# Ledger of designs, part 19: VH-VL binders against PDZ domain-containing protein 8 (Pdzd8)

Target 1, 198 residues: PDZ domain-containing protein 8 (Pdzd8), of Drosophila melanogaster (Fruit fly) (q9vyr9r83to280)
Amino acid sequence: HQESLRRASALVSLNFVMQFLFHEFKNSNRVRKWFYRKLSIELDELISKTTTGKLLDKLTIKELELGDQFPDVKSLSVHNVELDKDEQRIENLDLLLDINYVGNFTTSIDADMVLGKKGSITLRVKQLSGMARLQFTRKPYTHWSISFLGDPELILDIESKYQGRQMQSNITNLISNQIRKAVRRKHTLPNYKLRYKP
Below, E stands for the ipSAE of ESMFold2; O stands for the ipSAE of OpenDDE; V2 stands for 0.75 times the mean of E and O plus 0.25 times the DockQ between their complexes.

## First folded at step 6 (VH-VL)

Design t07 (from k4 with heavy chain L54M T58P G59N, light chain Y31W S97D; framework fv_rosmantuzumab; at its last look DockQ between E and O 0.54; V2 from the best seeds 0.61)
Fold by ESMFold2, look of step 7:
Structure t07 (fold): chain C 198 residues (1-198), chain A 122 residues (1-122), chain B 111 residues (1-111)
Amino acid sequence: as target 1 above (198 residues)
Amino acid sequence: QVQLVQSGAEVKKPGASVKVSCKASGGTFSNYAIHWVRQAPGQGLEWIGYIIPMFGIPNYNQKFKNRVTMTRDTSTSTAYMELSRLRSEDTAVYYCARGSYTSSGYEYFDYWGQGTTLTVSS
Amino acid sequence: DIQMTQSPSSLSASVGDRVTITCKASQSVSWSGDSYMNWYQQKPGKAPKLLIYAASSLQSGVPSRFSGSGSGTDFTLTISPVQAEDFATYYCQQSYDDPYTFGAGTKLELK
C-alpha cells in the first residue's frame, strides 16, 4: 500500500517538474527548430514515398504550435537495464511509460499541387495515449528511441481546404484515414517486435 | 439515391485490354474513393485498388500495378479501370464500390456497382 | 499481406436458428479504438452488401438480427434468428492495411 502511494506521489512530482520545464522552454529557438526539423523530414518523406505525394509539388509549414501541456506520465517502470561492467555505467536502459497527452499540438501546412492547385491542412493532436517504450543505449553509439508497445489512442482534429474552400467532411475524413494509415505503418514494426517480449 | 452503374459484359482474347466504367449518380462523386474489386467464378473477392476522384491519384494492389490503370472523369462522374495483357485468370466479375468515411476516419464501402462480367478466352 | 481465415466454409441452418461465422486475421487489425473488420452478404448474381463495419457497427438499413463482435485477430458474425432471405454467402474483410483482403466466404444454406 505505502509503496504504491509513494510511487504515485513521485509521479505527481515528476509531472509537475516536466510541465514547468515545458512551459519554460517551449518557445526556445532550439526546441522550435528541433520540431521544425522533425516535421520537415516527415513532409519530405510524404512527397517522396506516397501515392498522394505524386500530386504535391511543395509542402510548406505555415505554423507550428507545441501546445499548452506536456504529456502526463501515468506510470513509469524500469523494464530492463544492462551495465557495462568495465566502466560501471549503464549500457542499455529500457523504460515503460503509460502516457496521456492532451496538449493540442497544432501544425498548419500549405500544399502546392500539380496544375497550380492549392491546398492546406491544419492538424491538431487532441489526444495521444498509450504504453510507450523509451530506450537509451550506448551501442553502437549513444542514442535513444521511443516506440509504442501496442496501438496508441490517437485523436486528431483535421481541417482541410482545397482552392481556398473548406473541403466537404467526407474528403477531410478520407485525409484523416490516410494519415492514420501512415502512422499505423510506421508503428507496426515496434508492435510485432514487442508482442513476444516482456 | 446513390447508384453506381457499370458498363456491360465484355469478351476478350488473351493479350487484349479491357476498360470498365463506373458511373456514379445521386451523390458528390469527387469526394469519395472509388474501389475496384473482382470475383472469379466460384471464388471469393479480390481488391484491385482505388482512385480518389478529386485528385485523380490511384493506389493499386501491387499484384496488379503493372497491368492496371485507374482514371476518372469528374465532369461525367465516371471512374474507369483498365486491365491490360489479359489472361484467362482475369475472367471474373469486376465491381466498383464507393468508400465513405466516419468522422473518425474509418472507411466503409456503402454502395456497390452491379458488376461487369469479363470473359477472357481463346 | 494480412490473411483472413474464415470458418466454416459452409453451414446448413433452418429458419429460426442462431448461426455464428468466425474470421481470424493473421495479425491484429485493431488500432486506436477501431477494429478494421467488415462483414458482407452476397447473394448469387448480386454485388456484396455491407452488413457490419468496424467489427460491430450495424450498417444503416441492416436488420438487427445481424451482429458482429471481436477485436484483435478474432471476429464473429452472428445471425439470430436466421430468416429465409439470409441464405447467402458471407465474407469478412480487413481494411487495416493495403491490400485489403477478404475471407474465402461462408455459404449459409437451408437445411
Scores: ipSAE 0.583, ipTM 0.845, lowest interface PAE 1.4, mean pLDDT 83
Fold by ESMFold2-Fast, scan of step 6:
Structure t07 (fold): chain C 198 residues (1-198), chain A 122 residues (1-122), chain B 111 residues (1-111)
Amino acid sequence: as target 1 above (198 residues)
Amino acid sequence: QVQLVQSGAEVKKPGASVKVSCKASGGTFSNYAIHWVRQAPGQGLEWIGYIIPMFGIPNYNQKFKNRVTMTRDTSTSTAYMELSRLRSEDTAVYYCARGSYTSSGYEYFDYWGQGTTLTVSS
Amino acid sequence: DIQMTQSPSSLSASVGDRVTITCKASQSVSWSGDSYMNWYQQKPGKAPKLLIYAASSLQSGVPSRFSGSGSGTDFTLTISPVQAEDFATYYCQQSYDDPYTFGAGTKLELK
């Protein structure tokens, strides 16, 4: 019982620190450029690897707003941890997190399409909640990934335009369908940092 | 009233190609997806793929991807499905259907064409 | 691909009966509180007709004696009370992921 109370207090502290860091740094140039780079990579893959991408010449991020809140961690458990042979550093770490995000992350993307056509999409994440697995490994190179156990609860607002006019709702809903299918097909979102030892 | 009207019955030899049309009326053709579904005699329904007429984007069931081509003509509000290298097992009724979406992204087929019978005989 | 197992393959009923047709997906077809399941009715020589979409939403113009329920992998279509015009073949369909797939059909026959 006492250990459970101590862990609950630790989660409150973690969430407080994460919210503080989020509000302190969300508008920094370094943080914003990192998100722009990651989103740009995802959009480039969408263009090169999908049927929809054949209509697209270029996607440009016009707006990116990180929103009002960092994800709230409702529970955190260590599923697996592996230390090196000297037991001095973590080689593998596997965490399970129950997250609840209500932060209004928003991005506006302009699309240059074939035949000189132009489109735009504004995507807002109203809510994202579920059980997430966060994995860290050092071998063969340092990287971490995040995936959801099952489908997360995901509430999106989408606004779309084609040739400067708001698209009819059925088309906007079709675009929503395609985005949701793309999200479902990704179990992990790998983030890699290559390290060399001195 | 919304209607999807398909082209007439076809009889083809193995190895030939067939092109089936689906003309939309009574609604806005370009704001919906047009799907193709077939049904062999006495069998169930099999999804072939769809096209989004506004953009001309097709998406095919992998099973048919190397033999099927979907196109559209926005001036006549007509979608087309061409199936090549026909085999006897392609004998079926081919339906076009309109794909509608709810705000949460569910897709459902609210209107169907009357069907086009294809017979592939040797 | 998501396989749809529909049961029974045939069902005999009388006018006034309550009948239930079941459909099981090989994986969950629900996400974020929504279920990507549709039901269609087909009469001989005719195109299928939409009855239920999103597992439980009744299509405009479809009689209220048709209802759908379920989530995840298990879904049901209920017809109550059965009328003479309801003797037809019924198909479930998932629109969760490509390729879209249909159940093998349930033929509702007059007893």
Scores: ipSAE 0.536, ipTM 0.817, lowest interface PAE 2.0, mean pLDDT 84
Fold by OpenDDE, look of step 7:
Structure t07 (fold): chain C 198 residues (1-198), chain A 122 residues (1-122), chain B 111 residues (1-111)
Amino acid sequence: as target 1 above (198 residues)
Amino acid sequence: QVQLVQSGAEVKKPGASVKVSCKASGGTFSNYAIHWVRQAPGQGLEWIGYIIPMFGIPNYNQKFKNRVTMTRDTSTSTAYMELSRLRSEDTAVYYCARGSYTSSGYEYFDYWGQGTTLTVSS
Amino acid sequence: DIQMTQSPSSLSASVGDRVTITCKASQSVSWSGDSYMNWYQQKPGKAPKLLIYAASSLQSGVPSRFSGSGSGTDFTLTISPVQAEDFATYYCQQSYDDPYTFGAGTKLELK
């Protein structure tokens, strides 16, 4: 077994390192606050940019569980690399990743809606897997992004309440479908989000 | 048995507005999206949009975004579609349909209203 | 928008025949093996009626002579054997992405 570990690929080594670091830091205040902020920004964007958001006054994160596993990278390859000879640096780097996540990320959100109505949703990611493009580029400015090449396998556990009542399965399925649409619209190529602005 | 019953035929002039109703019975109104689809004479089907009655959240085909308004009254289990600035091309039969979802996220229209005929003419 | 192309636009058949209608989407309407494709039947002066959902699932109350198949961009509705009450117009519809779109329809006529 030890000999087999010595022959482990760089990819396997990377996964082990990432898992170790994830468990080491996932409960740190710094990491939790970072995730909280990112999720909050996303929720604020939902309120301000979407039709659905027009019916929402406030979204509050009540629970945030980062899960028990880091995403596994099953494969990693260079898809495209562009060099700037003048600057002697990489101008663009596209990596393709085969990702498998089963870490049970969970979040609970309360919604204050118009007319004093209230709703709540608990979302658990049971599985998220697929091919993704990780891009590092300097155009139009230095940034990075990650987006799925196609529809990822997505399994969700959703619980939702409206006005204190448990929602029927059909409406829960509707919500699930809306989430899938959002993934296609925002996180599946050719769509992607810029993750850094200098 | 689920039924969708729509309001009667309408005759309007160009530039006017029309409001069509769709009353649901035999099921839980709030748990299903109500879609609107129209069909011009001798033509195919065109999706207009939908509303989620529980939340009052609409989603419109961009083609109609600035002219269509979908609302609902949960107390009467009735959905409404209003189309403004009517033109001759809006002449069609307008249908409401219930959108149902499977656990896998599939959406399909399992029940339809009888249709409302709209005639737009000078 | 996703365009749906049906073929043929019309066809004639006799009672007892096997009929096949095809629908092609301009892009894939399948996600991880699931296909967001529905089939409807419409008779003159009536609203459409759901026949098949999720490409191959038969709606409750619909006769087993109706069947659907396909994935990705290519889908098929089969009627076998055709009955007298089956002469109507058939539509495919994708619910994969907004706006939902329908095929132009296929009119099945008695030979």
Scores: ipSAE 0.686, ipTM 0.861, lowest interface PAE 0.9, mean pLDDT 92
ESMFold2 (binder alone), look of step 7: mean pLDDT 91; pTM 0.943

Design t08 (from k4 with heavy chain A33V T58A G59Y, light chain S32E A54K; framework fv_rosmantuzumab)
Fold by ESMFold2-Fast, scan of step 6:
Structure t08 (fold): chain C 198 residues (1-198), chain A 122 residues (1-122), chain B 111 residues (1-111)
Amino acid sequence: as target 1 above (198 residues)
Amino acid sequence: QVQLVQSGAEVKKPGASVKVSCKASGGTFSNYVIHWVRQAPGQGLEWIGYIIPLFGIAYYNQKFKNRVTMTRDTSTSTAYMELSRLRSEDTAVYYCARGSYTSSGYEYFDYWGQGTTLTVSS
Amino acid sequence: DIQMTQSPSSLSASVGDRVTITCKASQSVSYEGDSYMNWYQQKPGKAPKLLIYKASSLQSGVPSRFSGSGSGTDFTLTISPVQAEDFATYYCQQSYSDPYTFGAGTKLELK
């Protein structure tokens, strides 16, 4: 009983520290540029995966706001840990996290399409929750990956325009569906994405 | 008031191409997705693909991707499906259908065209 | 591709009967409480007509004697009581993953 209470208290402390660090660093130029780079890569891949036959000239990130909250970790467990032969450093680490994000991450993207057509989308992440698997390994090079165990719950607030006019709700709902399909395809096990550790 | 009106029956020889039209009325064209589905005599429904008329972007079932092309004309609110290198097994009724999305992103076909009969025979 | 297995292939019934048609997907077509399953009715020589979307939502204008249920991989269409105009072929369809796929159909026939 008491052990479970200590673990719950430790999780509260972890979340408090993560929220503190988020608010201290979210306005840092280094952090903002990091997110810009990561978002640019993810958006390029998302676009290619969700829309076959689509031709684009240029994508431009117009706005990027990190929002007002860091993800809350509701539970954390160590699924696997491997140490080197000297038992001095971690070679592999496998964590399971139950996450709940309610932070309003917002980005606005302009798209220049073939034949001079223009589109824009403003995407706000209202909620992202689910069980995530975080993996770290040093071989053959240091990297980490994240994936979801099943489809995450994703609630989006989307505004979209084509040729300067607000798109009808049915088209906006279609865009939301394509984004959800892309997230499911790219980040749900057994699919995972390797990332080099900064 | 929503209607999808398709072109008339076609008789083609093997190796030919056919272009079927689907004219939308009641303000549906730019706000929805147009899907194409076929049905061979005495058989079930088979999904071919769809076009998003607002963007002019089409997506094809891999089974048909080398032979099918979907286009649209916004001035006439008409979607087209062209199937090339026809074979006798392409004999079927071809339907267009309107794809509608719920706020949760779920898609369903709420209105269908009357169908276009294609007969491929030598 | 997601395979849709529909059963039975044909069913005989009388006016006033309760009939059930089953559709099984080869993998789950549900996501966070929504099931990407639709049911259509087709009469000879006519286009299909939407009856039920999202597994259990009745399309406007469709009589309440039609109902749908199920989640995950197993879905059911129920018609009760059967009326004379209900003798037709019924198809299930998943819209969860491309390509969209249909069941083989169930023909409801008069006894």
Scores: ipSAE 0.356, ipTM 0.733, lowest interface PAE 3.1, mean pLDDT 83

Design t09 (from k4 with heavy chain G59H T102D, light chain S30H S97N; framework fv_rosmantuzumab)
Fold by ESMFold2-Fast, scan of step 6:
Structure t09 (fold): chain C 198 residues (1-198), chain A 122 residues (1-122), chain B 111 residues (1-111)
Amino acid sequence: as target 1 above (198 residues)
Amino acid sequence: QVQLVQSGAEVKKPGASVKVSCKASGGTFSNYAIHWVRQAPGQGLEWIGYIIPLFGITHYNQKFKNRVTMTRDTSTSTAYMELSRLRSEDTAVYYCARGSYDSSGYEYFDYWGQGTTLTVSS
Amino acid sequence: DIQMTQSPSSLSASVGDRVTITCKASQSVHYSGDSYMNWYQQKPGKAPKLLIYAASSLQSGVPSRFSGSGSGTDFTLTISPVQAEDFATYYCQQSYNDPYTFGAGTKLELK
């Protein structure tokens, strides 16, 4: 009972500190450029590696807002930890987190399509909840990765336009379906792969 | 009133190609997905793929990917499915179906064409 | 691929009976609050007709004697009371993942 109360208090403190750090650094050029870079890589894969991409000439990120809150951590456990042969530093760390995100992450993407057609999508993440696995490894270079155990709950707001007109609700719902399937298929969202360079 | 009207029966020899049409009326063709499903005599339903007519985006079942091509003509609200290198195992009734999505992004096939019978025999 | 196992393959009933058809997915078809399961009715020589979508939602124009239930991997279509026009083949379908797959069908026959 006392251990449970102590852990709950520690979690409240952790969440407070993470929210503070998020608000301090969310507008930094390095953080914003990192998210822009990661999203650009995903969009490039969509264009070059999918059948859908054959109809797209160029995707441009017009807006990227990290939102107003960091994910709330409801529980955190250490699933695995591996030390180097000298037992002096962590080589591998595996954390399980029960997260609830209601931060309104928003991105607006303009699409230049074949035959000179133009579209745009504004995607807002209203809620993302589930068990996440956060993994740290030094091989082949130091990096963190995040994935979900099972399917997360994902609530999205989507606004879509084609040739300057608001798209009909059914097509917007179809786009929502495709995004949810893509998130489910990937499962893994690498945060950043660093050799402690910056 | 939404209707999907398909082209008539086809008889083809092995190695030939067939092109089936599906004309939509009574609703906005371009705002839905058009799926293709086949049914061999006395057997169940098998999904082939779909096209999103607004963009011309296609998704094919891997089993058919190198033999099937889906296209559309938005001016006539017509979707087409072409299947090449036909085999006797392709003998089936081919259906087109409209893919609708609810507000949660859930997909279901709410309207179906009457079917096109394809017979492949030498 | 997600495999759909539908049971039974055939079922005999009389008008006024309660009949139950089951469908089992080889993996969960639940995502973000929805189970991606649909049920269709097919009469001989006709195209399939949507009865139930999202596991339990009744399609407009379909009689209330049809109902769907279940979540995750196990799903059920119930017809009660059976009417003369209900003798047909029923198919479940998952729309969770590509390729979309159907059960093998259950033929409801007059006893």
Scores: ipSAE 0.463, ipTM 0.783, lowest interface PAE 2.4, mean pLDDT 84

Design t10 (from k4 with heavy chain Y50W L54I G59E S103T, light chain A54Y; framework fv_rosmantuzumab)
Fold by ESMFold2-Fast, scan of step 6:
Structure t10 (fold): chain C 198 residues (1-198), chain A 122 residues (1-122), chain B 111 residues (1-111)
Amino acid sequence: as target 1 above (198 residues)
Amino acid sequence: QVQLVQSGAEVKKPGASVKVSCKASGGTFSNYAIHWVRQAPGQGLEWIGWIIPIFGITEYNQKFKNRVTMTRDTSTSTAYMELSRLRSEDTAVYYCARGSYTTSGYEYFDYWGQGTTLTVSS
Amino acid sequence: DIQMTQSPSSLSASVGDRVTITCKASQSVSYSGDSYMNWYQQKPGKAPKLLIYYASSLQSGVPSRFSGSGSGTDFTLTISPVQAEDFATYYCQQSYSDPYTFGAGTKLELK
């Protein structure tokens, strides 16, 4: 009994601290710039690899709002850990997290198309829940990655416009399904290198 | 009721180009990817590529990438597949198929066109 | 590219038999609890018809005598009991990764 109660208290404390830090830093320029960079890279890859990308003059991230809540961690377990030869340094770490996100992350993207046509998409993540795997690996380079073990529950609110007019809901459903497919992929988290002597 | 209707048989000479059409009716044309698959006489099925009509986004099998172009006309709910620099080994039945999906976004072909026979001979 | 190995290439059966067709992918076609393997039936001169999607989901309108199973790299289509209209060629297909690839086909023939 006491071990399970202690672990429950630890998770409550972790979640409180994470929510506090999130609210303190969600509007910081550093945190917003990180998300902006990540989203810009994903969009840049999309437009460079598609025929549609050749029909786009410019994509602009018009809105980036991190929402009102950080993901709630319902459980955390160590799936695998590997240490180096001296047993002093972590080489591989594999964590399982049961997450529930109800935070309303929102992004709005404007598309300037050839021939002066304009489109826009506003995406809000209302809920994302599931078992996530968070992996740390030093080889071939030091990085973190995140993926879902099962099919996460994902609830989206999508608004699409073309030439200033709302698109039909069946079109937003297609966009929603492509986003669900993308969420199921394994994502590598950005790796920032720090150099002491610049 | 969803139906895919393809254009009629084509006879072409080596080096020519062919453009096959696939007209969708009864469903939401723009909401599903249209895939193209071919089948040579007595052989199996070979995937050529897909187009998502709403955005004109395409993906081609690298085997065909330099010779195939997929387009669409949303006003007529029609998808097109053009294959250039035809060779005798391009002789096949060409099918269009709708990529259906559930919440995951990965696809399966629930509706197929009747097929367009292409014969490439001198 | 993901290679699909389908076996057998042909199979003879009688009405009422249980037949099994297998398909092996060179790499896993499963991700996050789902397997992106589909099965199609094709009769001479006609377009293929979807039977099973996502390894085990029966397409609407397809008789329950068709069933699919498997995950990862190994997949199976079972027809039981075989009926006269089932004599056709069957194809497996992965939709996990581009390019989509098909097995070489299994021709089910009447004994």
Scores: ipSAE 0.000, ipTM 0.473, lowest interface PAE 15.0, mean pLDDT 80

Design t11 (from k4 with heavy chain N31S A33T G59N S103E, light chain Y31F S32K; framework fv_rosmantuzumab)
Fold by ESMFold2-Fast, scan of step 6:
Structure t11 (fold): chain C 198 residues (1-198), chain A 122 residues (1-122), chain B 111 residues (1-111)
Amino acid sequence: as target 1 above (198 residues)
Amino acid sequence: QVQLVQSGAEVKKPGASVKVSCKASGGTFSSYTIHWVRQAPGQGLEWIGYIIPLFGITNYNQKFKNRVTMTRDTSTSTAYMELSRLRSEDTAVYYCARGSYTESGYEYFDYWGQGTTLTVSS
Amino acid sequence: DIQMTQSPSSLSASVGDRVTITCKASQSVSFKGDSYMNWYQQKPGKAPKLLIYAASSLQSGVPSRFSGSGSGTDFTLTISPVQAEDFATYYCQQSYSDPYTFGAGTKLELK
């Protein structure tokens, strides 16, 4: 019982601290620029490496809101720990986290298409829940990575427009399908990935 | 109402290429995906890939290894599938099918073309 | 790739029978209560026709004697009571991940 109570108390404290830090820093220029940069890289790759690029001239992020909650950690366990030869520092750390996110992360993207046509899409993440793996390693360089072990629960709210008017439900549902497939394919949700290079 | 009409039967020699068309009528062509599925004589169904006409996005089954190309013409509501470097084992009926979606993004094939028979022989 | 194992490969039945066809995926094709499993009917010389989508949703215009069930990796199509026009080949299909894959088919034949 005492061990279970201790772990429950630790999770409450962790979630409280993470929520505090999130609210303190969610509007910081550094955090917003990090998300903007990661999303911009994904959008640029879409234009340059896919057939879709034939229709698209430019993609612009017009809104980015980090939402109102940080992910809630329901459980945290150490899956693997590797120490250096002298057992003095961590070389590899592998954590399993059961997360539940209900924070309304929102982004709006404008698409400039050929012949002056314009489209836009607004994506809101209503819920994201699942088992995540958070991994730290020093080789080949020091970095952190996050991925989902199985399919996360993902509830999206999508609004799409073409030439300033609402798109049909089928088009919105098609976009939803493509986004869900992209998330599953990568096994990594691009809302946080931290890398440090020497 | 909604109908997918495919081009006629083709007879090709090994090494040639074939281009099959699928014309959509009824409903909005650009609001759906067009999938291609083949069926060899007496065999089951095999998925080849799809094109999203609205954006020109394509995704192909790796089994077809750069031999397949899918395109569309939105002005005529027509999707095309070109298969190159034909082999005798490409002899099959080729179907186009419309991918429709639920609000959650779940996909299913609600309408199918009548099929295009391809025979590859000397 | 997700492998779809369909059984039986053939089945003989009489009009009025209840028949069950099963389909097993090599990995889960369900996500948060939704199952990405579809069932199609194909008659000789004709294109397939959608019967069931999302494991249990009946396509408009399809008779209520067709029903689907299951989740995760195990799915079933039930036809009850079988009618003369139901003798055909049935295919399951997952649309959970690319490449989309079909079962090998089950041929329903008249006794």
Scores: ipSAE 0.169, ipTM 0.639, lowest interface PAE 5.4, mean pLDDT 82

Design t12 (from k4 with heavy chain G56D G59K S104E, light chain S97E; framework fv_rosmantuzumab)
Fold by ESMFold2-Fast, scan of step 6:
Structure t12 (fold): chain C 198 residues (1-198), chain A 122 residues (1-122), chain B 111 residues (1-111)
Amino acid sequence: as target 1 above (198 residues)
Amino acid sequence: QVQLVQSGAEVKKPGASVKVSCKASGGTFSNYAIHWVRQAPGQGLEWIGYIIPLFDITKYNQKFKNRVTMTRDTSTSTAYMELSRLRSEDTAVYYCARGSYTSEGYEYFDYWGQGTTLTVSS
Amino acid sequence: DIQMTQSPSSLSASVGDRVTITCKASQSVSYSGDSYMNWYQQKPGKAPKLLIYAASSLQSGVPSRFSGSGSGTDFTLTISPVQAEDFATYYCQQSYEDPYTFGAGTKLELK
């Protein structure tokens, strides 16, 4: 009956280590630049999924706050693992994670629109929870991907400005609607492209 | 008082185009989406598309994409829907409707125009 | 596209009755606890009128005898007790994905 106790201890240790690393490095320039780059890529893809994206000339991240917490892993299981022909390396790894995030990740984005119009959006992630699937694959290149099994619980806080003025609540709610639809359609977070060092 | 007032009935021949107007009063339409919905005689409701006047953004139902164009004039608070290459099956009542949103992102049509009857006959 | 199946296509009732109209989506129109379902009432020669939004929220000015419920793919509109002015056609509508789609309608008729 020691197995269940050891597995619970391992999960506690994982969460402790991830929270420790998050708090230790969240304010480092390297970590902030990494998130800035990843967010820029994700925002470009998100904008391309909406009709609004056709009106944008330039998008600039003005604020990036990583928040108070790293996602908490409530359970972790290995769904599948495949080794290469020599059974020396992992070719495919499939993990199921029950995650709960309440860290208040916040970003402020300035949008330069066609015809010289200016907009800005501040987006805060108050909660994101659900069952996630984390996949590692070596072909066609080494990468990680994450997707949600079923509907994640997502609570967002959105503030919008247009031409320097706070937008009427209805138009801000409309923008929120479009963002939520884009997230739902995707169901999958971006794949991470990692390269093996020679 | 919020009202959507549409232009009058139209009779067209096949192959022609029609442009229907929807004027918003009692509030600014710039903060809302304006949707277009049609209803053929004795049939149900069919969504055509919408325009967001503030940003001049449009989204069309794929069924109508090659024939419909939505525009707006902010100075008169008026939205327009133009349908081209008309066919007899385009005979219907065309409604404009205001799309309102809750903070949770639900969309609903809270105000509707009175409807514009289009008859397409040879 | 999401198809909305409404039932029954017609329903006969008397004033004072409790009636239910059902609407089934071909795929879920709920996400993260939210349901993107609206109900409208249409009288002959008139534009539709919003009754219920977000599956269960009553529109301002609509009598409390109208109520909505459901989630996922299955939704219901309940009218209780039916009044004389309620004899009309009722439509469900999903706003979950473009294109927005409506049910075929349910005509509530006096018995």
Scores: ipSAE 0.459, ipTM 0.804, lowest interface PAE 2.5, mean pLDDT 83

